# VHH binders against 8-oxo-dGDP phosphatase NUDT18 (nudt18): the designs that were tried, part 11

Target 1, 325 residues: 8-oxo-dGDP phosphatase NUDT18 (nudt18), of Danio rerio (Zebrafish) (Brachydanio rerio) (q568q0)
Amino acid sequence: MDSQSSILEENLEKILRGEGLEFDSVAEQVDPVTLRKNVCYIVGAVIFNSKEEVLMVQEAKRECYGRWYLPAGRMEECESILEALQREVREEAGIDCQPITLLLVQEQGPRWVRFIFLAEETGGSLKTTAEADDESLQAHWWDRKSPLPLRAHDILSLIDAGLKYRRNPWFPVTQPVDFPCHVVCQRLFLTFISSRADADDRLWLLMSNNNTSHHPRLPIVVSFRTYISKAVSKLIEDCMPSSYISVHIRGILGVQHNGRIPGKTDGICFNTLVLLENTEEGAEIGSPPSLETDCYRWQEVTNQGLKAKIIERIKDGSVLPFQSL

## First folded at step 21 (VHH)

Design g1 (from n6 with Q28K)
Fold by OpenDDE, fold request of step 23:
Structure g1 (fold): chain B 325 residues (1-325), chain A 125 residues (1-125)
Amino acid sequence: as target 1 above (325 residues)
Amino acid sequence: QVQLQESGGGLVQAGGSLRLSCTTSGFKFSYYSMSWFRQAPGEEREFVGAISGSGKRTDYADSVEGRFTISRDNAKNTFYLQMNSLKTEDTAVYYCARDIWGYSWGLSEEYFDYWGQGTQVTVSS
C-alpha cells in the first residue's frame, strides 16, 4: 500500500472516530474570527435526572423574564466549549454537569453557532429564587408534562432528542476536540457513492488537489457571510456542473475548537459528512461527477473495511445533527 | 427525479390493521432515513415514525408507540407502516418523507426534502 494511501486511510478513520486533524492553512488570507466580536457561540444543555425530568432555568433577562429555558449561554473568552457548558449550567442552574455528547449543532451563519449537549448531573444544588441573579431566577426539574411558560418551544425538540439518545444512541459520542482553528470552517468528508449493477458500491471522496501538499487532504471550506451549509454548495457549484447535483449535509463527524487565544484560535472546524448525489437522468452511475477544476480530485476508497464502515455510517445516520436556522 | 408514493390506505374498522407502503425512486434509498407523517382534518401534520437507512433504528410518536411498526426493504426501495389496533383518532392522510439528515426522527418538517402525495386512512368506529 502506498504510504500516502495509508496515511489517508488513517486520517479518514480518525475523522470517523470524531478525532481531529491538524488544521491546514487555508490558502486564502482569511481574517481570524474573534469571539464576542464577530462570532457568537452558545452552549446549551439537556440534562435529565433519574426520573427523566429535564433541568430547566427561569430567565432573568428582561425580554423573556420569568420564562423557562434550557441552561444555555454564550461562550466566554479563553474557554473550551465543554468548559463553557459546565460554567453556564452551574451559573444558571447551580448544577455541576458532565457533558456526555454533543446532541445538536445549530447555525445561523458563521457568526452564530449553538452547541447543544446531552449532559449528566454530577453535583450541585438547584438554584433557588433566593439565589436569583442576572444569569437566572431559579432552576427546576421539569417533568415535561406540567405547564411551564417556555421561552421558546424549540427546546421541546432538543429534549426529545436527548431522551431518544439516552434510550438508544444512534451516533457515537461526539465531543469537541482541542485543535486550534482561526476561522469558522468545514472539513468536508464529501462522499459520492456509485452503484453498479451486480457489483459492490464504489465510494468516492472529494479531495483537495493542492500541488503543494504531498498528502491527500480533505477539502476545507470557510464560511464568511453565508450559512455554513451554503458554503458546501458553493464549493460544488464552483468545481462541477451543479444543475443535477444534490448536496446534502448529513451531519457532523467531529468538532475542532481550541478557543484559548482570543482572536487567533476562536475558530471552529467542523468535520462534516456530506453526501453528493447526481440526479441527472441517465447519468452514468459508475463514476462521480466530472470536475471542472484541478483543485480537487475524486479518490476512490478501496479499503473494503473502511468503505464498509463509511457506508454503514451513512446508512445508519450515525452522525451528529447539524441544523441551519 | 426523486419520487415518493404512498399506497395501502383505505377504510378500516377500529381495532383493525392496515399496512401502508411508500415506494421510492430517483435516489439511493438505503442511504436515507425515511419517515411517516399524518395529517388529520383540521389538525397540523404530525410525525408518526422514522426508520434509518439501514433499518436498525426506528422511532415512533408516543401516540402510535406499540401499535405501529415501521420497516423497510432496501432491495425494493420501499418502506412500510404497519398499523395495528387502529383507533378513530388515527384517521388521517398519511405521508411518507425523505430525511435530509442522517437521522432527524421527525424533529421538524423542514428536515425533509421530498414528500409523497399522501394516502387516506379512515378508521371507523
Scores: ipSAE 0.799, ipTM 0.909, lowest interface PAE 0.5, mean pLDDT 92
Fold by OpenDDE, look of step 21:
Structure g1 (fold): chain B 325 residues (1-325), chain A 125 residues (1-125)
Amino acid sequence: as target 1 above (325 residues)
Amino acid sequence: QVQLQESGGGLVQAGGSLRLSCTTSGFKFSYYSMSWFRQAPGEEREFVGAISGSGKRTDYADSVEGRFTISRDNAKNTFYLQMNSLKTEDTAVYYCARDIWGYSWGLSEEYFDYWGQGTQVTVSS
């Protein structure tokens, strides 16, 4: 019992640090995703110069010709998320960059995921109109005040996020970690907090009961057609009285992706922090909601240090934002 | 049942100050980020500011930055909006809202599941 608990705690610590875990139990029944076939990943960069100007690129695409946007593009086969970011910024802006952190992950289901980075310039030269090509017409440092014909205004919130993070980081630096994944899925850090009279709150984690593994594992949910965020709700509906539980995705603790083997490791695993709230009137706040299946179990976090760390992350909102569009 | 209730609104002269309160119940207050919004007549609701559950992080709209301060008292299940140097443009109904995200800083109203009824703030010239 002690060894299992220790392993679990270690794994939880890894996840909290933004590290990856190996996938032992991805349902063999799910077909791997294939980049540019049935999944599309986009990378985007928010890059500031010393004057807090934002690196912008002018679109060369016919549909938005002459409009300005952040350096952004589709990932290609056999490249990591970071490699894709650097490539796109170079191609579109002529700038070499290093990622600082993920700023925001956006999703429209498992088929479309966008990774927005805060990055810094490390070299290169600003792309000029003389260097215009199919990737972009030119690049410019935008002061965020002067009129600029934007392709879309959604970048403004991204820029704001970047500025806010630079000024006051609210979550640890988070970068994709090199772990192979076959599907688009989430490892769920599902938390429930129960109140005790005159005592500290109790923290519960939902764990998967795998018949094959003697070790407690965090639940993994695969997204097929619906929003990635909805996969959590479905799990809760299946295992708990859905009428009394609210599911609150707090954000991402880590991103696992390899992308080295096309059609095999093109998946992404999001380590997702979720807070479950019991909305039942008069419900006993002293225990987690009853489960209707044996596939899952509640595990109380008894390690005080770990408990405090998790609670802090929840209270501070110190997680990578995850947005469903 | 989750409840949010604003108070402290009223009439104030330009340059004056006002403090709004949002009292909450029905949930673990300290585990949720809270936000202030406002809506002027004929305008869309806009984000004013947010505070994390711990109170360690605050964000403000550019229009109120430096003038408004958000704080919270987790023991009282209440958070506040201190409004200083009020302008006529600050006239609006102010709403408090619960952020179900980690910390959304008003990125989208979709991340807010419970709202107060609002309190009227009128700034006269």
Scores: ipSAE 0.855, ipTM 0.932, lowest interface PAE 0.5, mean pLDDT 93
Fold by ESMFold2, look of step 21:
Structure g1 (fold): chain B 325 residues (1-325), chain A 125 residues (1-125)
Amino acid sequence: as target 1 above (325 residues)
Amino acid sequence: QVQLQESGGGLVQAGGSLRLSCTTSGFKFSYYSMSWFRQAPGEEREFVGAISGSGKRTDYADSVEGRFTISRDNAKNTFYLQMNSLKTEDTAVYYCARDIWGYSWGLSEEYFDYWGQGTQVTVSS
């Protein structure tokens, strides 16, 4: 097939592999975000030893003094998400670590976005009470059964996710990739499945239209001061307002961030997998919803190998979870 | 419209077996993970287990692992809970639920948009 179709398929494969794609055009017209001014990113770590005990730190802050939590803290200027993780674990627990995979991305929007990692110990020594400081009082391995006064119980699900991933990974290793971004945004891998009697399902992706003859691109929506999870709903209202569409964010295919230049590269692009469901009573499910704008078009995925990969990711939820709190 | 309907509940003696079914309609069943939950009298609802859309992945709560098995038949839009070695502590109303978050493994009930009406399982001594 032609060069444009081949380029699209190559780009879709990159996104499915978590490699990301460079930004262009759209991002330059929007004011950059700035860490500690209008965005806040938090990193947290789930780390197990050989006994499957989890690394915990004892809080030094007055509000939760003496209570225990996962190693976690705010990302600082000029560091990548992975550098922030390694710094926080070293500062709070005395442990060197290497990330294995993201386990969950959360937002408390617009206050913060939190990146929870499964990671492995690579060195260092547990912080003792003799080394107590403003970061933490000490660190211990917790057997997950003995009574321990926790700062909050939200971490129990995160610890469980880490154990499950170690035993049986359900999505590909996903780590942030080094691409600069000046805004917080989503690149939307928006899917619709249509059916015909006695035939295989058809897979459709929503694509942006260009004023020029540029390559087809996935929609990008900016989420500067609103919930990141709401971007799809806004797009649906803009382009198919008469349709009965349920939006199912399946999760994140990739995370793009660089962080090297404060105020210029403090943004993040999430590549997000979304399944649209037609919920209209009596509706035939043989075609994608009608578009009520020229800004977008439906593109059928006709490459059978690519189609199968995408459908598998949807059916098995083989994607990094994204949670809006 | 999306519908989930449990069946197969009843009274059974401790040590016995029972199989629950959840029959579904109104959606593309194979594209959704499904879960079983249960609620004992006076208790909060708890996760029992989950199965992915293709059936390739299953997870279970610690309290039932090794005794319960989840399976699905996508051609019949139905998934099942085979319960063996039942204990009186397994007495509960059992619910099936559709997962909208891809594969939540019972992380939070907010990730399930449709629930069945429930079927009573009573395990007697």
Scores: ipSAE 0.798, ipTM 0.910, lowest interface PAE 0.7, mean pLDDT 87
Fold by ESMFold2, fold request of step 23:
Structure g1 (fold): chain B 325 residues (1-325), chain A 125 residues (1-125)
Amino acid sequence: as target 1 above (325 residues)
Amino acid sequence: QVQLQESGGGLVQAGGSLRLSCTTSGFKFSYYSMSWFRQAPGEEREFVGAISGSGKRTDYADSVEGRFTISRDNAKNTFYLQMNSLKTEDTAVYYCARDIWGYSWGLSEEYFDYWGQGTQVTVSS
């Protein structure tokens, strides 16, 4: 194994473990995003007590006054995603918490991104009606069976996901890591599986061609005034325009954010697992799709240990889910 | 062309057993989690259970856990729903579906891009 191959494999292992990599932007033309100006991040928490009752807050907002929901709120300037989570749970429910893992990342077009966490109670006291304010009226542990007027029923699936993860985790603990990023972007773990007659499948990764003297790197796609999910499809249309392939964002391997310098580090880098599928019926493709640009190349994963780890994540869906609303 | 075809439905007495099959074609079956859903007339479609691409993980709705078992045979591009101790409330059209976002455990129907046409299961008393 040569030095560039070893470096690449080490970086791939870091991404698979959720550790992240320093963000090295090569696009000088992309302006930084700014929290509460052109990006909005929301945090939400699924927290159970020892009786598997879930923490709920009674909404104080006019539109949903008196209805119940998970603790949730907007991220503020100069805080990490985890700090925002802990602040919102404390403000709305009176509860201190420790995050266990992200459960789901959601996007609503370019308007907001929402981070749903499984977390555990570490202290505090449930907010009572005597402590009602603009944040919430009160908080309560809900047995998940008794009638409770909910703001919306979408949280029932999130609560169930949290319970399932507690019982049997299906993806590695995934928490945001402290790396600054100035844009909303994805580092793509973009995969293609090719087959040859009576042979094991081959795994291919799309790599960026920075120039011949540089270590190959995973592609970065930036989201600008669009859905995060659409940025991947745009890259595929640009480099594989003659191919008929489906793009499957399988999920997130890691989340990178810092938030310390408003207007400079308000971005987020998602390390995203993507599977490409050939949609042409009857076509047998023994090689990855043709690339119609020299900006990228296909790299076969020949290290059997690394190949097995990646294929396992694909086959078992052992990744943090990403939902585009 | 991705195709999913259910079979094995029919009329069964309460307490009986039935095995459904979903045969698939047109995609690399082992790279996709698969799920069963069901829908009774006049009701919303509901998640029954899921199995991961390798078959190492299964999950079930509370209403069927302990009675239903999902399995897959990746060499035959087929997965199954073994239904035991059937109840009249299990009467429904059963659908198989392909999960494109990995293993969603039925979080939302948007994670399922291809669906079979359904097979009727009727449990009589």
Scores: ipSAE 0.796, ipTM 0.911, lowest interface PAE 0.7, mean pLDDT 87

Design g2 (from n6 with S108T)
Fold by OpenDDE, look of step 22:
Structure g2 (fold): chain B 325 residues (1-325), chain A 125 residues (1-125)
Amino acid sequence: as target 1 above (325 residues)
Amino acid sequence: QVQLQESGGGLVQAGGSLRLSCTTSGFQFSYYSMSWFRQAPGEEREFVGAISGSGKRTDYADSVEGRFTISRDNAKNTFYLQMNSLKTEDTAVYYCARDIWGYSWGLTEEYFDYWGQGTQVTVSS
């Protein structure tokens, strides 16, 4: 195995484990994002007590005054995603918490991302009406049955997801890792699977074809003015005939974020698992779609162990959910 | 071309059982999660349950949990909905769908790209 192949496999393994990779500089034409200026990050928590009650907070904001929602709020400068979550839960609910895992990532273009966590209580006391402030009026454990005037019903799905994960985790624990990024982008784990008669499936990855790089790299797509999901589709459209190609974002394998230097490292890199499907009638399923550019190339994954691992992740759907709103 | 076709619907008495099948073609079946939906007259379509591509993971709506079971046979490109202890409120047209997602919670119809034509299930009192 040549050194390049070994490096690639190692990097792929890291990504699959939810680890980060060093971010390669994107084109100079892309300006860094700045938190609260041209990008907004929200954190939210699904927290259960021993009775499977869910932690709810009553809104103090004028627009939704008296309505109930999950602890959630905007990230502030110079804090990590986890720090932001803990801060918001403390401020709104009076509860100290430990994040267990990312539960869902939501995005709404062009620059809005919400991180929903499953977390556990580690201390504190429920915020009472006597402690009401601009963050919240009070906090309660909700039995999920009693009537409660909710701000929005979207939290019901989140709560359900949290319960399901607690009962039967379907993807590995996934937490943001500290890697600096200056833009909102996706490192694409873009897969194509070809079936062979009486043989194992072949797995292909789309790779950046950079002559300057000493090793193969996964493609990175930047989302600046569009939905993150659409950025992937655009890349595919630009590099191959798209009339019969379907792009399926399966989920996230990892989240890289630093956030320590405002305006410089406020970006996020999502390691995104994508399955490409050729829907062309009569298409030869033996090879991935032809590329119309030299900027990318297909790389077959020949390592049997790695191939099996990737295929399993795809089949099991064992990835962090990613939702475009 | 991707095709999904439901079968096995019919009339059954309350407390009875029915098994639905969804036969698929035109795609690599084992790499996709599959779901069942149902729509009662005058009501919105609702999620019934899902199964991962591998078959290792299943998810059910609360209304059917413990009564319905989803399974799949990847060699036959078919997945199933075993319905036990049927109730009159289970009366609906049942649809199978391919989901392009790895999870079944909070899914809307937007996460499904191909649907069957549906099969009628009627549960009499």
Scores: ipSAE 0.797, ipTM 0.908, lowest interface PAE 0.6, mean pLDDT 91
Fold by ESMFold2, look of step 22:
Structure g2 (fold): chain B 325 residues (1-325), chain A 125 residues (1-125)
Amino acid sequence: as target 1 above (325 residues)
Amino acid sequence: QVQLQESGGGLVQAGGSLRLSCTTSGFQFSYYSMSWFRQAPGEEREFVGAISGSGKRTDYADSVEGRFTISRDNAKNTFYLQMNSLKTEDTAVYYCARDIWGYSWGLTEEYFDYWGQGTQVTVSS
């Protein structure tokens, strides 16, 4: 029991540091996802020069011809997320880059997932109009003040997030890690805080029951033809259906992906921090919600150092944001 | 039964100061970031500033940075907006809001699940 607890605590620390864990078998039998058939991943970059001007590309596509946007594009087969980012920035802007951190993960239902990075220029030279092609017409550093005809204004908040992170990071550097995954899923760092008057708060994590595992594991929820964000709500409905539970996806602790084998490793595992809130009127917040299945159990975090670290992440929102559009 | 209640609004001369309070109940306050928003007549509601659950981090809109300060007292389930060097353009209804993400860095209103009723701040010249 003690050795199982030590292994769990080490794994939790890896997840908190963004290192990930090798992807385990999924309890639910599902077919692997396939890039460009039933999943679409988009990468985008926020890159600043020494004057805090942001790298912009002028669109060559018919429907947005001449409008400006961040360097962005679809991931291709056999690429890591970082390789896709570096390729897109090079193709559209002529710039070599090194990722600093993910800034935001976005989903648009089952249509696509977008990874926005803060990155730094490491070489290359801005694409000129003489080099215009079907990827872009040119690239330029934008002072963020001069009028510029934008393809869409959604990028303004992304640029602002990049500036703020560059000046004062509010979550640890988070970059995708190289672990294969055959589905789009979330490994849930799913927390409940129980409070009692005149006592320290207690922290609980939801764990999977698994007869074939030699140590406890965090739950994995698969997003099959639905929103990534809704998969968490479905788990809650299934195992806590009679409770007044609000589900707060606080953000992403890490991203795991390896796209090396088309149709086999095109999935992504998000290690997701979730806070449950009991909204029942007059309810005492003294214990976690009752579970109506034997598939899961609550595990109290009794290691004080680990508990404090997790609570800090929750209270300060020190996690990569996740946005469901 | 989450509740947010603003207080401290009123009429003040330009250059003056006001302190707004947002008293909260019905949730574990220290685990949630909180934000101030404001809305002038005929305009969209706009972000003023945010404070993390522990109070260690704050963020402000450019228009108020250096003049406004957000703080919180987790023992009293209350957070505050200290407004100094007030200008007539600060005239608005001020709202407090609870952040469903752990910490909003200027995103839209959709990430705030509970809002106060608002308190009017009028800055006269």
Scores: ipSAE 0.805, ipTM 0.906, lowest interface PAE 0.7, mean pLDDT 87

